# Designs tried in a protein design chat: VHH binders against PRELI domain-containing protein 2 (PRELID2). Part 12

Target 1, 189 residues: PRELI domain-containing protein 2 (PRELID2), of Homo sapiens (Human) (q8n945)
Amino acid sequence: MGVSVDVHQVYKYPFEQVVASFLRKYPNPMDKNVISVKIMEEKRDESTGVIYRKRIAICQNVVPEILRKSLSTLVILCWKKVSILKVPNIQLEEESWLNPRERNMAIRSHCLTWTQYASMKEESVFRESMENPNWTEFIQRGRISITGVGFLNCVLETFASTFLRQGAQKGIRIMEMLLKEQCGAPLAE
Below, E stands for the ipSAE of ESMFold2; O stands for the ipSAE of OpenDDE; V2 stands for 0.75 times the mean of E and O plus 0.25 times the DockQ between their complexes.

## First folded at step 4 (VHH; framework vhh_ozoralizumab_d1)

Design B12W (from B0 with L108W)
Fold by ESMFold2-Fast, scan of step 4:
Order: C-alpha cells, then structure tokens, then sequence
Structure B12W (fold): chain B 189 residues (1-189), chain A 126 residues (1-126)
C-alpha cells in the first residue's frame, strides 16, 4: 500500500559546496512549483556543532494538472466532485540536521496538506563519499501512501511513482546546475 | 522490490569463527554502499561494518576492528562478513542493510526500517 522511489547520486564536489548549494537552491527558474520557503526554527548544538533547521515550503498544487494531462474526462469530472483535492497550495515541512564535523546532513520532509488522506514523506542524506573525500553522496527516499480518497486511491497511486521520480530528477538537475555555476567544474574530471 | 537475505549464523564457542552472507536483489547492488548491523537481545541497533559500492573502502567500529572483515562480490550481488575471535558480547541478530536514508535514521534512533532482511542469529556461548 504505497509507492517509494530511491535515489543515489554522486556529486563530484566537496561536501561543504554541495550543502551550500542545497541551502541556496530556491528560488529557481527550473522549479516554479515552489512558491516560498521560510525558516521557522534554527538551533546549534554547542557541544557537537550540529545545526538543526526547520523550514516550511509552500508549493503549487500540481495534482489537478497531472490528472488533466494523464487521464480521461471521466476522471477529471470525478476529481471536480472531490473537494479534498482542490486546495490551492501544498505545505511541506522540512527538518534538517547538518553535522559539519562528520561531514553529513540528514533531511526529512513531510507533506502537511491532506494528512488525513495521504502520507507523503521524503528522507535524504548528503555525506562525504567513501570512494573520494572530495565527492559527496546523496541518498534519498520518497514515499507516498494514499488512503481515504475512495476509488481514486488506485488512480493516484499509479501516478505517485512518476511524480516522485520526476521531482527527484529535477532536483538533481537543479543541484548540478547550481554547483557548476557557483563552484566551477567538478573535481576529478 | 528490494530484498536482502542473510545466512550463515549459528551457535559457536568463544574464540570461534563464522562467515555471514547476504544475497541482494531488486536493485543495482554495485551502485550502493552496504552495511552490517546487529541487534543484541534487548538492545538497539549497532553498526558493525560498512563497505563502499566498489569494495575499495571499508570501515569498522573499535568493538570489532581487527576481528571482523566485510567484503562483497558485485558479480554475485552478495555481501559477506567474516567474523573471527568471537566473544559472548557478539551475540546478536545480524542484518545486512543497503545505504539509505532510513538506514541512517535507524542507526540514530534505534528504529526498524524496511530495507533489511529477517536477519541471521549468532550466538556465542560456552
């Protein structure tokens, strides 16, 4: 009951540059779905140097567009009668733990919209690569579980995987573009 | 569908040796770092060893360094753990795990995660 997508990417850039680019990722012309990102909470552990940050992202609701592009008129008519899908925007909560000493960063994102009907979450780690300390490994898992939307559960689940994969691929392309623009050529080319 | 199947556990006396195996399927094994983790009775998860995707780099905690050796065969999609000079405190269920965000959070929180097998029990007792 649900869909998950795993991503493993190696960025041929030092950890510090990758993290800096990630934190500067938005706004970006390649991702117009992200409307705003606000820092809600930030604290540093004086003992370990770990930086905790909580952010809220407001994103455009793309579900109506996906349904229009991928499905028949009948599905669109059914969607119009299900008010639950008609919210204008989606809110995401992001928590991150940056460990500068260990050169790793963990990120958890949760969808705050539709919590009664769907669990949408993403977990990511950036870490110094074991193959080369000047490279950064990025490991991410997105998971969507949909319940309580009646006969649309199966329809939405069939698109959840494509949605997660497309989002991940766009994110990787944006990061590679930012790293190249801000930090120059990748190391060990 | 990611699957990891551990084998090779059993009962051994202190000072003995065991070799654990993990058969991986459902993903590109050669693209991911792999881990061995263990859970002693009534305890949380403990990291035992890790290996890079190529097999060129390995890491161990002090508790097993010099006694355990992790290795992999990417052609056979198999991970190994050679355990020597076993001690009673090595008694645990041993799991192989793919490097994933859930794995990292599980290590920090002691929480279960989906991308591991049922484990193989190693009992070290006289």
Amino acid sequence: as target 1 above (189 residues)
Amino acid sequence: EVQLVESGGGLVQPGGSLRLSCAASGFTFSSYGMYWVRQAPGKGLEWVSEISYSGSSTKYPDSVKGRFTISRDNAKNTLYLQMNSLRPEDTAVYYCARETPEYWFSLWEGTSFDYRGQGTLVTVSS
Scores: ipSAE 0.444, ipTM 0.744, lowest interface PAE 2.1, mean pLDDT 80

Design B2 (from B0 with G33N; at its last look DockQ between E and O 0.53; V2 from the best seeds 0.00; counts 0 for: pae E 7.4 > 2, unsure alone 64.8 < 65)
Fold by OpenDDE, look of step 5:
Structure B2 (fold): chain B 189 residues (1-189), chain A 126 residues (1-126)
Amino acid sequence: as target 1 above (189 residues)
Amino acid sequence: EVQLVESGGGLVQPGGSLRLSCAASGFTFSSYNMYWVRQAPGKGLEWVSEISYSGSSTKYPDSVKGRFTISRDNAKNTLYLQMNSLRPEDTAVYYCARETPEYWFSLLEGTSFDYRGQGTLVTVSS
């Protein structure tokens, strides 16, 4: 069982500015759940000019305490499985491929935590807009699959769906604020 | 649920013309770039056309440039592909596809992308 959420956003800013803001997006006071972001690897392909980055983000576990407690009570038979939901932090791995020449960037993220019981993956792309070369389009697909929790899967999937949507919206708001602060008003048509 | 339904395929002679249509539902059609892709027998997926979400901009590979025209009617949630001067090498199943991150990763990894229809067969033969 899985949930998928699609997002499309147009930033009325040049690709380079959008990418710069994205790379500086976290940590941010607007999203205190992101505790830290560390670059683990960075390399550039000299032939293509593509810049590859691998980052690890540490995030607070945002599963409500009430939900965690309820799960612990209801799933006594699977105590070991429920205990993993009590971790204070989760880890996300992000890989990105930035192509400055073509003015696009592909991003793949996945959760390193809870891999036995849930999978969370996001794929995103920033690219120059076909509508305006000074605009940047953003598309994203987030997926969460929950396994091994039985009858609670539905409840968790609903939560996951809401989480993905809210997270995406929050991310867009943060980006818009950063771009405005750093680059001024958006470019008109 | 995203749904795309292609139509308009058939048998044509070399030099002939066809117009394909794609009916879209399950998403905000006017918010997404759309694509036509094709798959010839024994070959991989090939991109053949792209159109922006508003329809104001289009792109084509050299293989079809000047012969194919992509267009859209956002009010009708419909995508079109006008194919002129058809050649035997244009024989393929043609798919309508919505833009997804998977499309971009397919360029990197050679994988197929999601959110395409069942396809419509175009056969160009004398």
Scores: ipSAE 0.669, ipTM 0.839, lowest interface PAE 0.7, mean pLDDT 89
Fold by ESMFold2-Fast, scan of step 4:
Structure B2 (fold): chain B 189 residues (1-189), chain A 126 residues (1-126)
Amino acid sequence: as target 1 above (189 residues)
Amino acid sequence: EVQLVESGGGLVQPGGSLRLSCAASGFTFSSYNMYWVRQAPGKGLEWVSEISYSGSSTKYPDSVKGRFTISRDNAKNTLYLQMNSLRPEDTAVYYCARETPEYWFSLLEGTSFDYRGQGTLVTVSS
């Protein structure tokens, strides 16, 4: 059992500005669900110039918020009966490979919470658009695979797609806001 | 699910030409950049050409630049590769690929990637 969501977005901003906005995306007032982000590891490959980073993000558990918005009594009852899903926070691990020479960046994220019941993975790419070198393409795939059996399936299956789609759209909105704010800022001296 | 079906490969003599086709289904073809990649016998995957979602921009490595032309017909959900002045070193299985995060990650790490198409064999020999 699995669910996947694909995103393809074009940001009409240069690659360097988009990557800078992405790296400064959190913390952000528009997304109070992200509590903290810490860099755990950073390495540079001298031959290629590729910069590898590993970050750990701590996020609020958004499942209760999604359930309140659903207005479904049955779904809410499933949630209240499953204590394992009531953790206060979700921990995410993110790895990124930034290639400044080729003007692309690959990102892999996975959820460290609920691993005994589900895997939640996301792969993303930012790259210079072939349509215009001053534009940036963003391609992302989120995947959730459910391995739990019984009551957990009624909650996880119901919200897997909603979680991925809402997360993707929220991320796009935050990036648009950050790019707009940085546009018109004084040039670095 | 995404499905890509390549065709047009065959045996050709050095200096000859072939046109490869890729029929795409299961996604909005006009929204994605597309690639041709190849794998020669006993070697890794090699990028051959790229085309933007609109068809306005193309890119080629020096090994095929001036000899190969990538094009697309968004109304027919079809990708093409026109190969001219073929050389023995062009012998390979040619794959049609949609731009995905997995594709970019595999290229950055230099790893093999499973393509959605079955591939079409091009043999250049006398």
Scores: ipSAE 0.453, ipTM 0.754, lowest interface PAE 1.7, mean pLDDT 78
Fold by ESMFold2, look of step 5:
Structure B2 (fold): chain B 189 residues (1-189), chain A 126 residues (1-126)
Amino acid sequence: as target 1 above (189 residues)
Amino acid sequence: EVQLVESGGGLVQPGGSLRLSCAASGFTFSSYNMYWVRQAPGKGLEWVSEISYSGSSTKYPDSVKGRFTISRDNAKNTLYLQMNSLRPEDTAVYYCARETPEYWFSLLEGTSFDYRGQGTLVTVSS
């Protein structure tokens, strides 16, 4: 049925600074797997002030490397039988709704690659912290399910779960680096 | 697997008190804002309290302000709800919940409650 990864992080920086850093996060020298990011659409709702953006990120396909590093016979067999895993890169679509009046931002992303076999979706929110209006909460839930490859779904979902967890932690580290560089030390409690 | 196990419900007279507990496991409890929500017979889900991840901030709807107190013990992975001055309209199944971001843009001002336990029944009756 799939796997999920949940994240809740507090950045000790104001909402506006965190959003600015998020929007600059890629391309980033620390994450060479993200090749390019292109804004496809941007619209502002005049009645609410909400800014909608759609971006496409192109990332290196690291799935073949992960599979090669596993010596499991099952994983090796999956490698040979699922030719769609051999594409050179993957595409992720990100949609965001920035609400400056309410000081929150919702983000939805999903994978455009492998859609016949996999569903990978993330939902995220940035908002003012309950505990300090100069801090920003980041709440994220990622889900991935794999169908259409039959007996290998469990193995592929396990690798995808590990990838999501590691990617979330890497994203947090990049955000902390950008915030320190752009905005200085975290704000006091 | 995420588990939330509620306990402490029962039958009480109007004006009575109960303390609900929720034992959490399978996730980093201290990282999450937590909620108590309830469902009265034939009604939809209603939130009744919210507590921040560290426990330093709490919030209540007007219907329970001054009567209910949410608290947490992050060392024991446990959430509590102290309910005082109970009224018949407080009769419901009470659930412990986490917040999740399941809404699209048009639903940003709403929250999704991730509750998984059986809940604990509270009946307030003369």
Scores: ipSAE 0.034, ipTM 0.520, lowest interface PAE 7.4, mean pLDDT 77
ESMFold2 (binder alone), look of step 5: mean pLDDT 78; pTM 0.785

Design B5 (from B0 with S31D G33T K59Y L108F)
Fold by ESMFold2-Fast, scan of step 4:
Structure B5 (fold): chain B 189 residues (1-189), chain A 126 residues (1-126)
Amino acid sequence: as target 1 above (189 residues)
Amino acid sequence: EVQLVESGGGLVQPGGSLRLSCAASGFTFSDYTMYWVRQAPGKGLEWVSEISYSGSSTYYPDSVKGRFTISRDNAKNTLYLQMNSLRPEDTAVYYCARETPEYWFSLFEGTSFDYRGQGTLVTVSS
C-alpha cells in the first residue's frame, strides 16, 4: 500500500532565477538540523550540456516535530511507542539533471533511512513554461510505498500521508517566498 | 535586511502577566510562519509557540498551553505573545523567529528558527 501527492505549479519567474533560488534554498550555515551535505558525484555531458549531480545529506530527524504539529494527541502517543521511527538522523540522497541549454531541471530525492520498511521518494521537474518563456513550470510527485507488516504498516501509512501533504505544500510556499525576497514581484504575463 | 525587534519583557511576580511584541521588517511578514522561542540561563533554545502565516493555526507545547497565546497582525507586521499565570521557570530571554526550511527535500522539510533580534528578557521572581 502506498501514498502519493502530485503538484503542478507555475512560478512567474524566469527559469534561471527559479533554479538559482532552489539551489540557494538552504545555504544558511546556521541550519542546525542539516548536519552535513556532501557532493558525491558531479559530471557534465559535453554534447548536451547536462550537469548531473548527486548529493547526500545527513539531517536530524524532524519527524517528531512534523507529527506533533499535525496529529491528535492519541496518534502522537501511539507514534511515541513505535521504536523504528526513533532514529537520531535521517540520510537523504538527491540526484539532479540540470539542462541549461533546454532550460529544464529534473530532481530525484530518496530517503535512505528506513529502506527495509518503506520507499520514500520525490521527483521534481522545473522547466520553461510552454506559454511564456519568462515563467517556470514546476511538477512534483512524492511517493511513499510501505513494505512492513501489520501494526507497523498502519502507523507508517498514517505518517506517510502527513509527510507528503505537508512537505509538498511547505515547499511550494517557501519557494514562492524565496523568489519574492531574491527576485522581487512576479512577472505579469 | 531582515530585522526582528522584540519588546515587552520585564520583571514580574509569579502569577502575573506580560505581553511581548515583535516588529518585523525586511521581508514579507504575511508569507512566514512565526514562532516564539526562549532561552533560559545556561539552557538551549526552547520552542514556546507557533502561528501559521495566515494566523488561522496556533500550536503550543504542554509547558505553556493554556497560559500563553500567540497572535499576529499582518497589516502591521507585528507578532505578539500574551503570557498569563507566569511561573519562575518561564524566566528566559524570549525571541521571535521566522520559519527557516531545514531540508531541500520535501519529504522531510523541517523547521529551524531564524531569530535575528536581541530578544527581550522576562524575569519571574517572588
Scores: ipSAE 0.013, ipTM 0.217, lowest interface PAE 8.3, mean pLDDT 73

Design B57R (from B0 with S57R)
Fold by ESMFold2-Fast, scan of step 4:
Structure B57R (fold): chain B 189 residues (1-189), chain A 126 residues (1-126)
Amino acid sequence: as target 1 above (189 residues)
Amino acid sequence: EVQLVESGGGLVQPGGSLRLSCAASGFTFSSYGMYWVRQAPGKGLEWVSEISYSGSRTKYPDSVKGRFTISRDNAKNTLYLQMNSLRPEDTAVYYCARETPEYWFSLLEGTSFDYRGQGTLVTVSS
């Protein structure tokens, strides 16, 4: 019925550098599947200093690629019969709350595509590490809830699991690359 | 399956002490920061203490600073709260919580955090 993946990562870089890299993460040569990211809303709360942003990301539909890499021709054949799930692009909505005073940032994203068949939600937090104020802790939970779709359940479960795991791995790699390129070597332990 | 089981609460007189324990299972305990939170009768949830994943750093609100001590034993997957100089105002159900995005969003939305663990009741009364 549902799939979830938890991520916990420590970046040995100051909070401000990690947040800046995250906000500049896309477009990126390492992830050609992200086509565009647009800021739709941005506002600051003068009392708290919290900065709210809403962004829309347009991504290539990677389901055909994921299924092609599967060893199961049966899964691929099942997928070919469902035209509505073969859309060219996926839209993601991201909301973030950046608190520069407390050095934390909360992020919520969800998929706007396929909502009648699946709910895709991701919640993340970047915060100053309690272990070292020059390090940043990142915690994230991604969830995909699948609504009953008969014989497609096996296809959707394979996609959901692979999608969440690949996304987490790629996200970490891209962030580490950007931090090294733009901020230099990680800070001493 | 993530499980957190609190214990150690009870009735104690003002000025007394109690030590609460939280047994964790179903996740890599040593990788997560941990919290103690409490809910007094008729009030919302209140943060009581926080400890880093290694146990090297702790945080407390002014209401308990100097009286409460949070600690952890990563080898035993157990979190502790040592409570000294207890006051009637410390009467509450105490909950052990793992650092999760859901907790942060409860705070941002300005709503009461709905923690479904059983908790452990601490009553400070003569």
Scores: ipSAE 0.333, ipTM 0.665, lowest interface PAE 2.9, mean pLDDT 78

Design C0
Fold by ESMFold2-Fast, scan of step 4:
Structure C0 (fold): chain B 189 residues (1-189), chain A 126 residues (1-126)
Amino acid sequence: as target 1 above (189 residues)
Amino acid sequence: EVQLVESGGGLVQPGGSLRLSCAASGFTFSSYGMYWVRQAPGKGLEWVSEISYSGSSTKYPDSVKGRFTISRDNAKNTLYLQMNSLRPEDTAVYYCARETPEYWFSLLEGKPFDYRGQGTLVTVSS
């Protein structure tokens, strides 16, 4: 069984401002787990105007700290035997499709580091809100599935759920901060 | 203007094989993930395969895993579905679709999709 978290947020800012802030989101003092983000590929479709970007994010591996705080001798003992979970950093691949004509952006992320033991995927959409054309709707679905680490599967899935939920909320707070700093007060209805 | 034109459907006996093609135009094919979805008579839409923009990753539901293979030729703007060991329950109209945020979420939620192709009918019977 896997873990999933769904997020639906409305940013009271125009689409172009929200997308620009998203692309400038990291580095950020509110999220020390994201170390770097590099653009690997960028392509523009001349017929549709769609811009494709592929980015690689390097993030701090928080699993050792989570396991250290477990207080379970059995969990700690097992962690010492699973070397892949002890890598210093994890790599996340992000693909995005920005459609300026339709005023929407699709984002897909997945983890490259733990493919043998975990699948971590996130899909997000920014689009013009149907409620107000000066607002931007953000929908995100995160999924983590952990297998192959024995009895730790349940323990790690519990932490994965917390990680996805807290990560999503932190991301929303960072975006609100950036939009306020760069674009001023939110637009009222 | 985006166009997706499916072909390759037909009548085949159980255990047989068919190869479906989808010709894409009006957008940069190599920049989008692609899907095959189907609709059996009297049933709802069912996702049957997914392929990344580069072709490096593919996904299948358990109902077709090991029997169907999705592939693409970005130089020819063409998507393929190789169907082997066909079963009567594979009888459906098959559509190819371009991956978008609304389309992906709609598929996951079982909502209708905007299909730009006419679809191609696959009938598996003796």
Scores: ipSAE 0.000, ipTM 0.117, lowest interface PAE 14.6, mean pLDDT 73

Design C2 (from C0 with G33N; at its last look DockQ between E and O 0.72; V2 from the best seeds 0.00; counts 0 for: pae E 8.5 > 2, SAP .677 > .668)
Fold by ESMFold2-Fast, scan of step 4:
Order: sequence, then structure tokens, then C-alpha cells
Structure C2 (fold): chain B 189 residues (1-189), chain A 126 residues (1-126)
Amino acid sequence: as target 1 above (189 residues)
Amino acid sequence: EVQLVESGGGLVQPGGSLRLSCAASGFTFSSYNMYWVRQAPGKGLEWVSEISYSGSSTKYPDSVKGRFTISRDNAKNTLYLQMNSLRPEDTAVYYCARETPEYWFSLLEGKPFDYRGQGTLVTVSS
């Protein structure tokens, strides 16, 4: 039982600029829900040039904020009563593989909070665009899988879908802002 | 509700030709790079072609380069694979695939991409 959301975005900026902006994305005033990001591990493969990083992000739990905008009293009451959702912060583990020679970067994130009841996972790739070497393609899939909690499963899946879509849109807005501020106008051609 | 439906496979003699089609629905087809992949009997999945979202760029492995041509019709949400000069070693179930992070992690980790669509069977008689 699960929910999956896919994103595809083209940034009309060179790969190196997009990756640099991504690495500087947090902390950011546009995303007040991310409290801290800490590098836990870093390895470099000298033969390939691939750089592996593991980061831990601490984020404010935004479930209560999203739910208060719901039109359903039953949804709000059920979520408020479910203890698995009442933690103040959530922890995310992020692994990334940056390949500067092939101009791609793969990123995998998963939630360390709520593991008994739900799996939250996100996989992303930045790559040099096949359409134009001065552009960067971003592809991402977010997944939330919920271990059964009876009749609440459909309510939880609807919420999970909304959560993933809102997160993806916010991430795209932050990246566009950073690229325009730091790199100027997009390369049209 | 993403759906990819392959068709056009069949039995052909060596040196023959086939054209495969893939009908896409449930997503914005024109926004995604697309792939053809195949699985021969007793083998893992093998990448056979890639096309950019507009159709302006294509890539092929050496095993099919010069014999296979990938193309797309974004108005019809359809992906094609024209296969010429077919060989017995081209015998496989052929699948179309949308570019996903899963595909990239398969390459990064050296693990076979596990795609469980119906596919379309191509048999090249020896």
C-alpha cells in the first residue's frame, strides 16, 4: 500500500551551476521547515572522481500544519489522535553520488522517523540534458508506503500524496530562486 | 495510473525487420526521456535505446547501433523502435520505460533493472 509522485524539471543552466545551487540549498529562508543539515560521511573515488556524501537533515514536522487546512473534521480528528504523527521533528538520511566527469548526480533520501508504521523515500537524479549540454534535467520519485492501520489507510494515502507534491513544488521554487540570484538569466538557446 | 503498453513483436527470420510501438498514458509523455530495454531468455535486462523528451537526441549501445532506430510521436503519446537486420541474439521480450531514478540507481549499483510490464516478444529464428 503506497503512494508515489514523479517530478521532471528542466533547469536551463549548466550541470555544475545546478549542482552547486543544490548543495547550497539548505539552510534557506524559503524552507523554514529544514532546521539543520549535517555531513556524516564523505568518500571520493580517485579513479572515477565520484564523490559520495551522507547527510542527516532535521526537519520540523509539518503534518499538523497541512492537516489544519483540511476540510474534513474526521481527517483532522483521526490524525490528531494517531501518536505516530505527533513527533516535533523528523530526521531524513540523504546519500548522494556526484559524477563530475559524466555530469550526473544521484540522490537517495529516506525518513528515519516513523519506520515502524511508514516508509518515506525519495530518489532524485540531476543529469546533463540530452537536448542541450548547457541545460540540466532533474527527475525525482517520492514514495510513501504505509503499514496497515485499518480503515485509516485511504485517509493516510491521500495525505501522503499531498505531502509529496507540496514538497516537490517547494524544492523546485527554491532551486529556481537560487539559480536566478547566483547565476543570472537562464540560457535559452 | 502510469501505463505503458508495448506491441508489434512476432516471429521473424534473420535479416528481417520489425517495428515495435509503445502507447503511453497517465503522465505527460512529452516531458520524459524514454527507453527501450529487453530481456533475452535466461539473461538480465539490457538497455537498447534512449530518446530525449523532444525527440531530438538518441543513444544506442554498440550491440544495436546502426540496426535499431528509436523515435517518438508526442502528439500521439507513442514510442517506436524500428528494428532492422535482426539477428538470433536479438530474441527477447522488449519493454518500453520512462526515465526514472530507479533506472539510474540500477546502473549505479550494478543491479538489473526490474521492469514487470507485459512487454512484447520478438523471436528471431535461426
Scores: ipSAE 0.490, ipTM 0.763, lowest interface PAE 1.7, mean pLDDT 79
Fold by OpenDDE, look of step 5:
Structure C2 (fold): chain B 189 residues (1-189), chain A 126 residues (1-126)
Amino acid sequence: as target 1 above (189 residues)
Amino acid sequence: EVQLVESGGGLVQPGGSLRLSCAASGFTFSSYNMYWVRQAPGKGLEWVSEISYSGSSTKYPDSVKGRFTISRDNAKNTLYLQMNSLRPEDTAVYYCARETPEYWFSLLEGKPFDYRGQGTLVTVSS
């Protein structure tokens, strides 16, 4: 069983500014769970101008602590038996394809740490807005699929949904703040 | 749950007109760009119209430009397609669709779509 969260956001800033803010979004004091981000690979296609980047993000694993606070004793006992979920940090891999000519950017992320019990994937795109060429649309789909946990699947799915939604909202807030700080007030209609 | 329900299809003669409707539910309709796509017998999915989330901007392929008009009523969560000067080659099942990021990774031609309805059949024949 899987949970999916869809997000649509319009940034009233040019594509180039939005992309720049995205690439330097982390680490950030507003999200202390993101410990580090490292570029693993970067290459440019000379024919298309597309820039490919692969990054690894290290994030604090907050799931066990949150679940312990909200779950029954029985669920907690079951959770303790899953040692892999007790890791202090999780790793996320991000791939991005930036096309400056077409003014779009595709991003794919997935979790590397919990692959035995869960699959977490996120796909998103930045593109020039149809409404205003100086605005940027952001479309995202996050999905978490939980397998092998039995009766805990339902509880974990509920948690996963909330987690994805809150994460997306936090990311948007961070972006808005960065854009405001770096670029000033958003562009009017 | 995201739902899209198309209606308004039927049989028309060449040169005739039809108006399709799509009722949307299960998501914030006014936040998403919407699309009409069609699939003719034995052919792939074809994009035929796009409208911005506010309705202020529209796009069309050359195949339908000047003949088709997409519009929306965000208060009613409804998408429309006015089809004029219909041709036999317009015969297809028509779907309304919502944009998805998955398109950008599939290397498919056209527009990024995820949710679509069951479609409504449009037949243009003498």
Scores: ipSAE 0.382, ipTM 0.712, lowest interface PAE 1.4, mean pLDDT 86
Fold by ESMFold2, look of step 5:
Structure C2 (fold): chain B 189 residues (1-189), chain A 126 residues (1-126)
Amino acid sequence: as target 1 above (189 residues)
Amino acid sequence: EVQLVESGGGLVQPGGSLRLSCAASGFTFSSYNMYWVRQAPGKGLEWVSEISYSGSSTKYPDSVKGRFTISRDNAKNTLYLQMNSLRPEDTAVYYCARETPEYWFSLLEGKPFDYRGQGTLVTVSS
């Protein structure tokens, strides 16, 4: 069941510029907390031109700090009883399929840590806009399902969904700033 | 909860016209590209029409181009399909569908659509 957050954004910049800005910002999706990123697999399908990449990111576990700053005392006390959440690092897997010919890119991410207790997945697409070939649509869904913490599952899922929503909004704003810095003013019709 | 509710189907003679409606709720309708898809008896889903989130761009397969017109009213959260010059091969259950994040991966493997309603039956017979 879980909680999902959906985002749809149109960047008024061509696909190639949007992807280049995204990839320059990436592979550090959790910038201050990314310890390492390793490319596990990279393939190019020469018949289609699709570039597949699989990466594993190891990130500092900031969940204890986030919980301390953002949750009620009751939730913090319950979290302290669940020591499994206090692991030092978390692992994220990212897969991407960049298709330069069709001018789209699909991205899937999921958390490899705590899979018995939580599922966190993110799916994103960049593609040429149906309305203007010089614009790029960005479509994203994050899904979070938390199990195994008993009566607090729904409360933690609601709290996590707030973080996901706010993070998506911030990510859009950062992308607009990067695009303006590197590519100039947005294109208009 | 996302809901898509189709209406406007019925029995018509060949050459007739129908206008389908789809009432959308539970999501920001104006942010999504929308589709009409249909399923004829014993067949799989067939894409019939696509409209961009603002309504400014539309697409149709050759089988219906020139006969069907998709439109939307973002103020009323409603999607429409005007079907003219109907033929017996247009007989199907018509579904309103939105584009979702899961749809993205089908761009690489196929194109499943997010349809939630019971559909509306269109029967074209002599």
Scores: ipSAE 0.012, ipTM 0.436, lowest interface PAE 8.5, mean pLDDT 76
ESMFold2 (binder alone), look of step 5: mean pLDDT 80; pTM 0.809

Design C5 (from C0 with S31D G33T K59Y L108F)
Fold by ESMFold2-Fast, scan of step 4:
Structure C5 (fold): chain B 189 residues (1-189), chain A 126 residues (1-126)
Amino acid sequence: as target 1 above (189 residues)
Amino acid sequence: EVQLVESGGGLVQPGGSLRLSCAASGFTFSDYTMYWVRQAPGKGLEWVSEISYSGSSTYYPDSVKGRFTISRDNAKNTLYLQMNSLRPEDTAVYYCARETPEYWFSLFEGKPFDYRGQGTLVTVSS
């Protein structure tokens, strides 16, 4: 059906430093696509220590810029026919569950501006690495589902794949730069 | 008018020990989980230890587990951190903080805490 992109990254930094860098990632000069982030809800479970937070992010729709660099006339025609590709901004809802005691954090994101023809979801986990407690494992899966556009589904899924891969790689680069700037060199074993 | 006042920091040689204290006032100390966090020069805040409101549960990151011991005296509204086998990398300003939902995200975001004290400097050097 849809397209998915999986990320598995080990950051050679303690959990607290990696999560701190993640939470400070927006706004960032390297990620001009994130316009604003607002905290909607935050609460703590006293028995477990787990902290739930809900945020809404407003992001620039970069699909028009990606299409501008395409060599395919069919790609341009698909962009003009799919309304979701024309919206100026995308709203993302992010829910996070931070467990400082167990040194893990789960994050779930959903696109709030999707149409009946497309949905976008992302699930991420930060956890203490099993190889070294001073390292942090990051696992992320992004999914975009496109349906009801007939013969264009395959072409649009190619765009979705490129969008997800570019987003994931940009996120990793921003995290690496923030960790180096704020925490120094990675911890060797 | 919530206040947390840390004390007990100083200069110590590697392998040495120090005991930090935090005097709390302006709130019901026994109702809150308490934390020790530290900040090395030019670095972000690092969580060091956690103790439940009753004192029955304690938690530590692996960087200090087995070397540091958190404790509390609810009758005296005082939090303690016993630090043993100190290393140069333990050099930091140590802060006492109380539980709030905002505390954990503020800690990770590097924002100041209204209920964190002024800190006490621990320098581990030969």
Scores: ipSAE 0.005, ipTM 0.239, lowest interface PAE 10.9, mean pLDDT 74

